# VHH binders against TBC1 domain family member whacked (wkd), part 26

Target 1, 363 residues: TBC1 domain family member whacked (wkd), of Drosophila melanogaster (Fruit fly) (q9vgl8)
Amino acid sequence: MATAPRSLDTISLCSTVSSCPDRNGFYGGFQRTDKPKEPLSKAQIIAREKKWLYMIDNWSIYMSKNYKKIRDRCRKGIPKSVRPKAWFYLSGAYLLKKKNPNVYNELLEKPGNPTTIEEIKKDKHRQFPFHEMFLDEQKVGQIELFNVLKAYSIYNPKVGFCQAQAPIAAFLLMHLPAEDAFWVFVSVCDVYLQDYFIPGLEVIQNDAGILEGLLKKTCPPVYRHLQKHKVEPLLYMTDWFLCAMTRTLPWETLLRVWDCFLAEGIRVIFKVALVIIGASLSRHKVRKTCTGLCETLAVLRSPEEHIVEEEFIINNMMRLNLRVEDFQIEHTRQKARRAKQKAQQEAESSGSGNGHRRNMPTL
Short names: E, the ipSAE of ESMFold2; O, the ipSAE of OpenDDE; V2, 0.75 times the mean of E and O plus 0.25 times the DockQ between their complexes.

## First folded at step 14 (VHH; framework vhh_7nfr_2)

Design z2 (from y1 with L104M; at its last look DockQ between E and O 0.61; V2 from the best seeds 0.70)
Fold by ESMFold2, look of step 14:
Structure z2 (fold): chain B 363 residues (1-363), chain A 120 residues (1-120)
Amino acid sequence: as target 1 above (363 residues)
Amino acid sequence: QVQLQESGGGLVQPGGSLRLSCAASGFTFSEYWMSWVRQAPGEGREWVSSIRGSGGSTYYAKSVKGRFTIARDNVKNTLYLLMDSLKSDDTAVYYCAKDSYWRMGDFDYWGQGTQVTVSS
């Protein structure tokens, strides 16, 4: 193997940049689109906006008595004009902000952990570099991104900062004022993606196992193909889940997925992943060309454009034969399996004649 | 340009240990996920382990978890794989691979590989 694969970093650097932003603020990158948006009529948009504003004005009543209506309207897509406010309510951030007046501003006044601050500074320039809000160090978006990430690292020092959080925070800042974005970010990191970002990033391994078990149910031939070639789920799902798809999907699809995600929780990320995996590898002729690890991962990492289109993703996630109980059953199975594995590995370590540490040296 | 050079392979007995090293150059080593991948004769490539740029997160294939330890030294720009409790099934050419900043398993660049043979 004298030749190395081409670098994706080099290709990304050479991406086309336009002189004008698209309708979402992108000058370039894969999330920019020149495709026209298929329009709803003005009357349809206004009607949906009115329904959403009424629900928001009566939020506690709808959440307690008619959550199905909220969920169903999220699945249809939230009108662009009301989406930021809808996300603020769906996430529960409105309660967090109400209960914590001045906390965001107080956190901004604190210096933060110096090591964490340097990590944030290094990473924030990588977020959506072709988006109008984040073009350079002096843009308000870069300043607000730093502030939100610093404030969170002080707010939840158990987590501090994980690089996967930065695209989530940047994504929210495109839609919400900084303090509101902060509280949605807190909710997403601490509730929706609970414990994902604790140092070591161990919790995602549980969800990798759950995804594998669910794939066995939804698309057995694809599951068997991945097992045969030892393509483990951490290889293809980790970025999808840790970044909540913010680096994975075309923009319009991402917005629709988040409309559902904030209503229904992590199950939506699982369903989107299952649709991508299943649709990418369901055809036997595609699996025949995926004779090994690298070929199979390439297909999963570059799904055909139609698979990640808005209506395909939303419609096919609704068609999955999965109940809420299926997720809980698989969660229980994976927890038991890992407890058993931990006990076996402890027994193997105790059974050796060497009580030495087997970890690699640190510095 | 990116260069990766593995070393430390060899012949070992079942139950033995071996430490592989991978010297990296041509990129900011500490920014990228790194992986070990192996290929046994007549078989496809098999992911072994990955480590985040900071070294703070490590992942292992089911077949090696609890026996292998991945580590990195970001001062020396070196990736390591400590292999314990070796089995005949671990016989393979072991490659280090440079992944992306964002995720493991991209395998953008590969080393030449180092042979590990586990035999009585």
Scores: ipSAE 0.657, ipTM 0.884, lowest interface PAE 1.8, mean pLDDT 87
Fold by OpenDDE, look of step 14:
Structure z2 (fold): chain B 363 residues (1-363), chain A 120 residues (1-120)
Amino acid sequence: as target 1 above (363 residues)
Amino acid sequence: QVQLQESGGGLVQPGGSLRLSCAASGFTFSEYWMSWVRQAPGEGREWVSSIRGSGGSTYYAKSVKGRFTIARDNVKNTLYLLMDSLKSDDTAVYYCAKDSYWRMGDFDYWGQGTQVTVSS
């Protein structure tokens, strides 16, 4: 009696679509939450708002003389009412907009690259389909998403459009007017995630090496597990980094991470990744059940709810005690490693004198 | 129904080259990441390479980087793996895998595989 292999029930994430959106505008999906947020007292919120407004009014002075205070306030979380303005300033988007008056509107009037336009049209419906702004093509969110992505593709033709950019742009449009969202988006793509979206660039591969090196330092048992099963960082980090966690984290966690990300840069994404990886595979029992590539990736791609919870992420991120120097050291190490690998490959290719023309299939 | 069919495997000497092909059907091929994964005898599955749906972005495992080239023909719905400078350690069954439209390594469909043997 051959026991029929139990069909891995596609957990139809029947994301129960509610008739009413949650407090963040979600009718369903992973980022919908019905959990009450333990609210700060009204007095505390007002006090924080006042502090942020004062900092924004004196932004140049605070950035130059009191960046630590800005950083620390970001780490505590930005009040919802001032978050859009804070992000606009933190990202430097306010300067970009000031330097480029009417540029966004001019970009909207341009036709753009037809191929890129078609790619954007195909992808825009896939972004936050359960959010009230993006439910259908007639919604303001999808219209503005198209506009922002098109405008950017024209603004930075070297990048054009990458699918991973779409969730970032959509996320920004949930918080900011279209033009402001555009300039924050420009800053994120061109500065924070510089060169991530250029085809053929190895920046993400370098960062994969950095992540691996940092993991070796911060969580050696997990590092060894991943090495044993040949689970390379590119297999699980690509969506985290290219999308700036917009598809990975619960909404409240995402907001807090972005508060820090805009203040402190890509290092925040590294730290969040390290927390997720470390926590997901920290238990020996879990590692024992991850007997290979697919099982390990499944665990990393579907972290337990408590691991991605707001306080868990923020607290453990702060505890990693990684300095800027640690990142620099690892960057240098990875660069040296790549150089050595390249030299070895060149030496091996020069020794095999037979000129077999790489018939690359003509794309 | 999604179908993936690998071909091009065989016996090759160390230092030799081989070209694998994977014919894909049952889905919009150009919209999805595609990957090659291999499994040596007695070992687990090892990721080899991935390519984005639209092309342009390619990624390689450390073990094959600089030797293997992943490519795709979206008109022919075919995935390719050019393998140069083959080593004995490259001996494995090579599988074509369909990934998601937005991320690599999210394998949802697999081919039957093609055997690659590197031996003197």
Scores: ipSAE 0.809, ipTM 0.932, lowest interface PAE 0.6, mean pLDDT 90
ESMFold2 (binder alone), look of step 14: mean pLDDT 83; pTM 0.845

Design z3 (from y1 with S30E E31D; at its last look DockQ between E and O 0.63; V2 from the best seeds 0.71)
Fold by ESMFold2, look of step 14:
Structure z3 (fold): chain B 363 residues (1-363), chain A 120 residues (1-120)
Amino acid sequence: as target 1 above (363 residues)
Amino acid sequence: QVQLQESGGGLVQPGGSLRLSCAASGFTFEDYWMSWVRQAPGEGREWVSSIRGSGGSTYYAKSVKGRFTIARDNVKNTLYLLMDSLKSDDTAVYYCAKDSYWRLGDFDYWGQGTQVTVSS
């Protein structure tokens, strides 16, 4: 019989939390790293920063006439010093803020829906709990997180608040002042992840089907394995997509993925997911151990470190043989599947009568 | 401490219906996704359905969509599975599972299961 490791029951919580933060502000948790990062030369950093600042100063021209340059530079990684401003422009938040002077402050003054307020209060404590900005309720990060989420719930009452939005808002606050973070958040929730957070959470179901179809194209043996063992994508991808990877990836990889995501949209999240699924289950010896639901989910939720390193993710994302047309094909297939399901449900409700006992009225 | 107790299983004929229940305690029930997972004899576990804490979002495996309905009563802390149009392939032990606060698919805690047998 198995004897549980006794030392795990006595491991001190203090051994998983450091007395000082890492270079990214983490005192603990899986996103903390003590590994050094080999920097680019000073000249290389300055050159990249100058290119980005010039593009930002000429943003309308680059977006309309030279988008490929913006995209390619995002794929290389945005220098840390300019990343917040780059994200502000990439998302279109600069225009939203310009068009809506004082709106954020006006939203903060409104009371909000009491039920929604209580949901936000419960959830804000759970975001990046080992990061210096969010250690406790007195930290400015938790205060600003509440404000951004409350303001959004008033701004877009069709959505209100979805728990998956909290890590996105918290992530943005780690990079941007509150009002700027709010407008990037609005753009992400309403444009990049359009309709994801409408109550019912129906859109993610379509994207689960699209992901499954794309996996069939990019890694057929892994697709067949998951089909054989009836491991459906909603179980492993829902958190990845609804939270835009903010709770999934190591910090440096997450930043690089978001550099691409804000430039190229939701297809980046699909591609990152496909890389993780494919690389995690591509080796036959791993699939042999994943003969059940829980074993498979454990592998996908704790991918080997090399799979989620920044250069592995970015390079393999770009190597996927996927075109925009492949996404459209899968979108069309999912639309047809839903139409067929709705037609069958309508026929059963209308009592189309096949002579089954359940089709006979009970009067 | 977290406890999940399933009930409502039994023997039914093909085409029949059953309602499964899962009584939950030891946590704030309405804050968590809840799931049904089944295991047929000699088979691996198969996800059946999940429901968001508020009850506002429901997801179904392809094999049961349109036939099964997941529901919850957050006053009674009870999860339900309404099974209609039962088939022999639905024969399994059905487990109630609790997920993480905001994440589907973790299956942190499991009940003991209730047997459903569909026999012609």
Scores: ipSAE 0.660, ipTM 0.883, lowest interface PAE 1.8, mean pLDDT 86
Fold by OpenDDE, look of step 14:
Structure z3 (fold): chain B 363 residues (1-363), chain A 120 residues (1-120)
Amino acid sequence: as target 1 above (363 residues)
Amino acid sequence: QVQLQESGGGLVQPGGSLRLSCAASGFTFEDYWMSWVRQAPGEGREWVSSIRGSGGSTYYAKSVKGRFTIARDNVKNTLYLLMDSLKSDDTAVYYCAKDSYWRLGDFDYWGQGTQVTVSS
């Protein structure tokens, strides 16, 4: 009696599409939440809002003389009412807009690269399909998403368009007017995630090495597990880093992470990744069930809900005690490693003197 | 139905070269990441390489970087793996895998595999 292989029930996460959106505009999907947010008192919210407004009005002074206060307030979370303006300032987008008056509108009038335009059209409908702004092509969100992505592709032709950019742009459009979203998007792509979207993705490969090195330091048991099963960082970090966690984190967690990300840079994404990896695989029992590549990746891609909760992420991120120097050390190590590997490859290729022409298939 | 069929495996000497092919059907090939994964006898599956749908981005495992080249022909719906400077440790069954649209390493379909043996 051959026991029929149990059909891995594709838990069709039939994300029950509600007839009503949640407080964040989601009708369904994993970022929909019906959980009440423990509300700060109205008085606390107002006090925080006033502080942020005052900082924004004195932004240059605060950034130059009191960045620590800005950082610390970001880590506490930015009030919803001031978050758009805060992000606009934190990202430096306000300066970009000021330096480039009407540039966004000019970009909208340009046709762009036909190939890139088609790529954007194919991808725009895939972004947050359960959010009220992006439900269909007639929604303002999809229209503005196309506009922002097209404008950027023209603005930075070296990058053009990368699919991973689309969720970032969409996320920004949920919070900001299109032009402001564009300039924050420019800052994110050109500064925060510099060179991530260039073909060949050499930067993310370097960062994969950095992440691995940091993991070795912060969570040695997890590092050893990943090494044992040959689970390389590129297999799980690409979505996290290229999309700046926009597709990975619950909405409230994502907002808090972005508050920090815009203040402190890509290091925040590293720290969040380390928390997720460490927490997901920290239990010996879980590692024992991860007997290979696929099982391990499944755990990393579907973290338990408590691991990705707002307070869990933020608190554990702060506890990692990783300094800027730690990142620099790992960066230097990875650079040296790559140089050595390249030298070895060149030595091996020079020793095999027989001129077999690399018939690269002409694509 | 999604179908992946590997070919091009065989016996090769150390230092030799081999070209694997994977014919894909049953889905919009250009929209998906494609990957090569190998499994040596008695070992677990090891990721080898991945390529983006548009062909612009390629990734390689540390063990094969600089020796292997992944490529795709979206007109022919074919994935390729050029393997140079082959070593005994490269002996494995090589599988073609379909990934998700946007996620590397989210393998949803596999081919039957092709045997690569590197032996003197």
Scores: ipSAE 0.821, ipTM 0.936, lowest interface PAE 0.6, mean pLDDT 90
ESMFold2 (binder alone), look of step 14: mean pLDDT 83; pTM 0.847

Design z4 (from y1 with S100T; at its last look DockQ between E and O 0.62; V2 from the best seeds 0.70)
Fold by ESMFold2, look of step 14:
Parts: C-alpha cells; sequence; structure tokens
Structure z4 (fold): chain B 363 residues (1-363), chain A 120 residues (1-120)
C-alpha cells in the first residue's frame, strides 16, 4: 500500500491521517471510517446479488415493464459486489458505450482546449487526497481523472470543464474502469444534472428556488428562520447539487444516495438536502443559537453525525411527503419567476440606454 | 497572509450610484468565489452578491438583483460592486469576503468594510 497521503494543503485541511487505509481505501478525511459494518447474512447477500444480476441480464424488460422493482431494490441498497455494474446500467452508460465505440479513445488523442487543460491540471490533485487511488500525480487515479475530464471537455465543448465535475469523475473512477466511468460521467453531467455545468451556472439558481419552495412545504419553521436571517439557498446548496453530494456525505451514505440518485434522478438530491436542512434546524433551541448568516451556514455545512448517517438519510428521505407533482409545481413556479426577472432586467437595460455600464467594472 | 481592503463607500442620495472596490492579496485570487456581504445598523450580516473565480458566474440576493452588479479583474486582483438605484435600506457597512476553494457561502476571510450611507 502507498504511504499515508501528505501535502502542506492536505495536512491543513485534514487533522487526522492513518498509516493504513480503511475498507474503502481512505487513509484520512471525514469519509474514512474505522467503525465496523454489521453485515447482512451471507444468504441474504447472495440472494440480493442473484436478483441484481438477473435484473441486469433482463435490463430492458425491467426498465420498460417493472421499473418499480429496480427503484425499490436501489432503495434497499445495491450489494457492493454488483454496485459498479448496476450503476453502469442504471445510468444508461452501457447503451452510450455500445453506440459510441472508440469515441473515448479518439477523444483522448485530441489536444483539447489549452486553457481548459490547464484548469483540469490544477484541480485533479485536489480530489479525494486521502484515498489510495489519488495520493499523488504518479497514481493511476489522477492520470485517469485527467483523461476523463479532458475527454468530456472535448466531447461537450458547450460545457468544457467545471471544477464541480472533478469530484464526480473521481468518485466514478473509484468504482469503474476509465471508459465505463467516462460514459457514466457523460450521462450524469448531460442527463441527470442537465445544463448544470454550462458556463454561467444559471440552472442551479432555478433549483435553489425549488428547494426553498419545497422547504416551505415540508418544514415551515425552518423556512421562516432562513427567511428571517436572509440565508438564501444558493449559499448552502450549490456545492451539494453541483457535486451530487460527493463532497458532502459520509462514504456509506454517499453510496446509498447514489444508488437512489441513478435510479430516480435529481429529486433524490432535493430530498437529501431537505432532510439535512430540516433535521439540522428543526429544533427551536438550535434555531435560537443560529442568530445570523454565518452561524446558520455553519450548522448546515457541518451537520451532526447522526443526521448524515446512512439509515437516517435513507429512511427520512423516503418519509418526506413529496410527490413528483410537488416538484413539477415548484419547477413551473420558478421558471415563471425567472422569466419575469429576465424580462425586467432586459427592460431596465434597454430603458437605461447604456449597456456599457454593465460591461465595465469601473466608472 | 490574506488581505482584503474595501474602498469606494460614501454618502449618496436615494436613486444614486456607487462603485465599491476590494483589493485582494495573499492568495491566488482567480481560484476563489468572492462575495459582498453587508451589515446595517442593528442587524445581522446579509449576503449581497457572489462571483465565481473565473468571473463567468454571478449570483445576487433577491434584495439587490437587477440593481447591483458584481465584477472582478483577475489581473489586478480586484473585486467590484456597482450599486445603482440606491435606497435608504441599502445603508450598511459593505464587506468583501473570500470563500474557501470552490465553495459558496463558506466565508473564511473578511475585509474591514466600507460604509455606504444612502441619506433621505
Amino acid sequence: as target 1 above (363 residues)
Amino acid sequence: QVQLQESGGGLVQPGGSLRLSCAASGFTFSEYWMSWVRQAPGEGREWVSSIRGSGGSTYYAKSVKGRFTIARDNVKNTLYLLMDSLKSDDTAVYYCAKDTYWRLGDFDYWGQGTQVTVSS
């Protein structure tokens, strides 16, 4: 095994480092765990593995005629041994790869945009620095991370590269071979998180509004607290959504959330966020100590350990009384609000008769 | 070490305009989200606006959207806030704030602030 990870910035960001990795490959950081995991019986594990392999062998039929079975089994948790293959199928990456033979390798041969390449090089060393795959630039994980991000930037030049994509790509490489990880990454960026990474990052603003409206419905006292202290959702949710929770959750919780996310889409991220916000601020005594912006943000960014535990998140996510139509209503409401704001801003710009004022930082 | 110094505040009539500047040093300016946060007398801090390291993404609080413009000059390491259509309730000390790497809302360094007064 490699030596424990170390760098000046890495040491400053993490207060503990172990000489050996945990069962998930971590030498340190908040995603490392030394706690034992209570296993299902061996018979239960084997039975679940067989059910998953059978579903994968009959994937098109299950997706078209029995999607609820796939969803329910994702919610129970995908067995570790089959999880990478299940994610490959859930994301639709198996079809993308079959329809695009040699495309990944062809993309790797292209030079790419020089500015984008330099951005990727700066960011690749920051992903999971305490994980055995990413300890330093000589590890295959960092090389594969660069390749996946470069290939994607060429594949979808409208997006190019967004720093928030790096933890997603790195996370997938921990589970899948590079080309398979690339196609899951393409699906996540282009379908699950559609348009999130287009420069300007405008789409996340709509989802911030949706989250706020859903919070008003699910936990009114917390909503009122955030309104009172002018804590707007972009301040606490942007990293959660753009990185698909990969920088936010303990490892086992993250895996379970992604089992659901790849089956059910962005609504899972909304539900996890609502659980974190609600559980962190639901108690009146906690809200009394959150008397301002920074205190409230600190609570939301560092939730109590029990709130982000696997069973708590999954059980409370499923207990939220939210239907697909609730999301559709909020989506429509926020789309109308943004269209009205855009029209107002265009009218103000044309009414001023001076577009130069907005194009210059200095007067 | 990280230093943030605001300037450009002052006394302005309602409906007027001001431009705030924040000179930054001690870190790679272009890598970080930067924010403006204000504090009116007797009130808590209120987020105003944020801008992505590249300058390509800007976010605004509901209270200032359409009236304020955030910008940055990554060559001069300077953050700006152009304030138009100022109202009396915009009266506050305005702080320049640095986020941690690629994370909005995690303000780790603050300037001393610059006073903006919109008199009635």
Scores: ipSAE 0.677, ipTM 0.889, lowest interface PAE 1.6, mean pLDDT 87
Fold by OpenDDE, look of step 14:
Structure z4 (fold): chain B 363 residues (1-363), chain A 120 residues (1-120)
Amino acid sequence: as target 1 above (363 residues)
Amino acid sequence: QVQLQESGGGLVQPGGSLRLSCAASGFTFSEYWMSWVRQAPGEGREWVSSIRGSGGSTYYAKSVKGRFTIARDNVKNTLYLLMDSLKSDDTAVYYCAKDTYWRLGDFDYWGQGTQVTVSS
């Protein structure tokens, strides 16, 4: 009597699409939440709102003389009602818009690069498909997403369009009017994530080395595990960094991280990554089950819910005690390492004098 | 159905060169990251290189950087790995892997592999 192989019930992760959106506009997906947010008291919210409004009204003075207060308030989380305006100011987008009156509208009238336009069209429907703004092509979100991405591709032709930009733009459109979202997007792509979207992605490779160095410092056991199994940072960090965590974090966590990210820069993304990596692989029992590349990557790409929870991320990010100097040291170290590697390669290539023409297939 | 078929493996002397190919079918090839992964005897899988769907972006493992070149022909639905300055440590079965459209290292399909042996 041959025991019939138990059909592995494909747990169809049928992300149960609800008929009603959550408080953030999600019908489904991993960023949908039905968990009640422990609300600050109404009085506390109002007090925070007033503080932010006052800072925004005096933004130049606060940025020049009291940046620490801005930073600290971002770390506490920006009230929902003032978050759009706060992000507009934090990113410097308000200055960009002021310096470039009507530029967004002018960009909308331009045809753009046909190839880039087709790429954007292919990718726009993939962004937050369970959010009310992006459910279909007729929704305002998809229309504005196309517009923002097209406009940017024309605005910065060196970058054009990168798929990783789309979730960032979509995320911003959930919070800001299209033009304001565009200018925040410009700031994020050109300043915060400078050169990340240029072909060849040399900057992200450098940052991979920095992340690895910082991990060695902050969590040596995890670093050793990753080295043992030859799990390089590029294999797990690309979506985190290029998308600024928009596709990785739960919604409330993402909002808090972005509050900090816009205030403090890319270092926040590094710190969040370090927390996720460290926490996911900190337990010896978990490392023992990660016997290779694929298993380790699976753990890193699917962190346990408590690891990506808002308070866990923020609290542990603050506890890392990484200074700006630590990043600079690692940056310098990685630069030196690359220079040495390049020199070695040049020395090896010069010694092999035989002229075998690299028949690179003509792309 | 997604199919990946590797070819071009063989025996080569140290310092020699090989060109691997992977023929892809059953999906829109140009939309996905593609990767090479190798496995030496008795060792785990090691990532070698990845290339973006549209081309332009390439990544390499530290162990092969400067020696290997990943390329793709989206018209022919073919992935390539040019391997120069081969070492004994490069001996492995080399697999072609399909990634997602937006992230590398998320392998959902694998080829059967092709054997590369570097020996004097």
Scores: ipSAE 0.781, ipTM 0.919, lowest interface PAE 0.7, mean pLDDT 90
ESMFold2 (binder alone), look of step 14: mean pLDDT 82; pTM 0.833

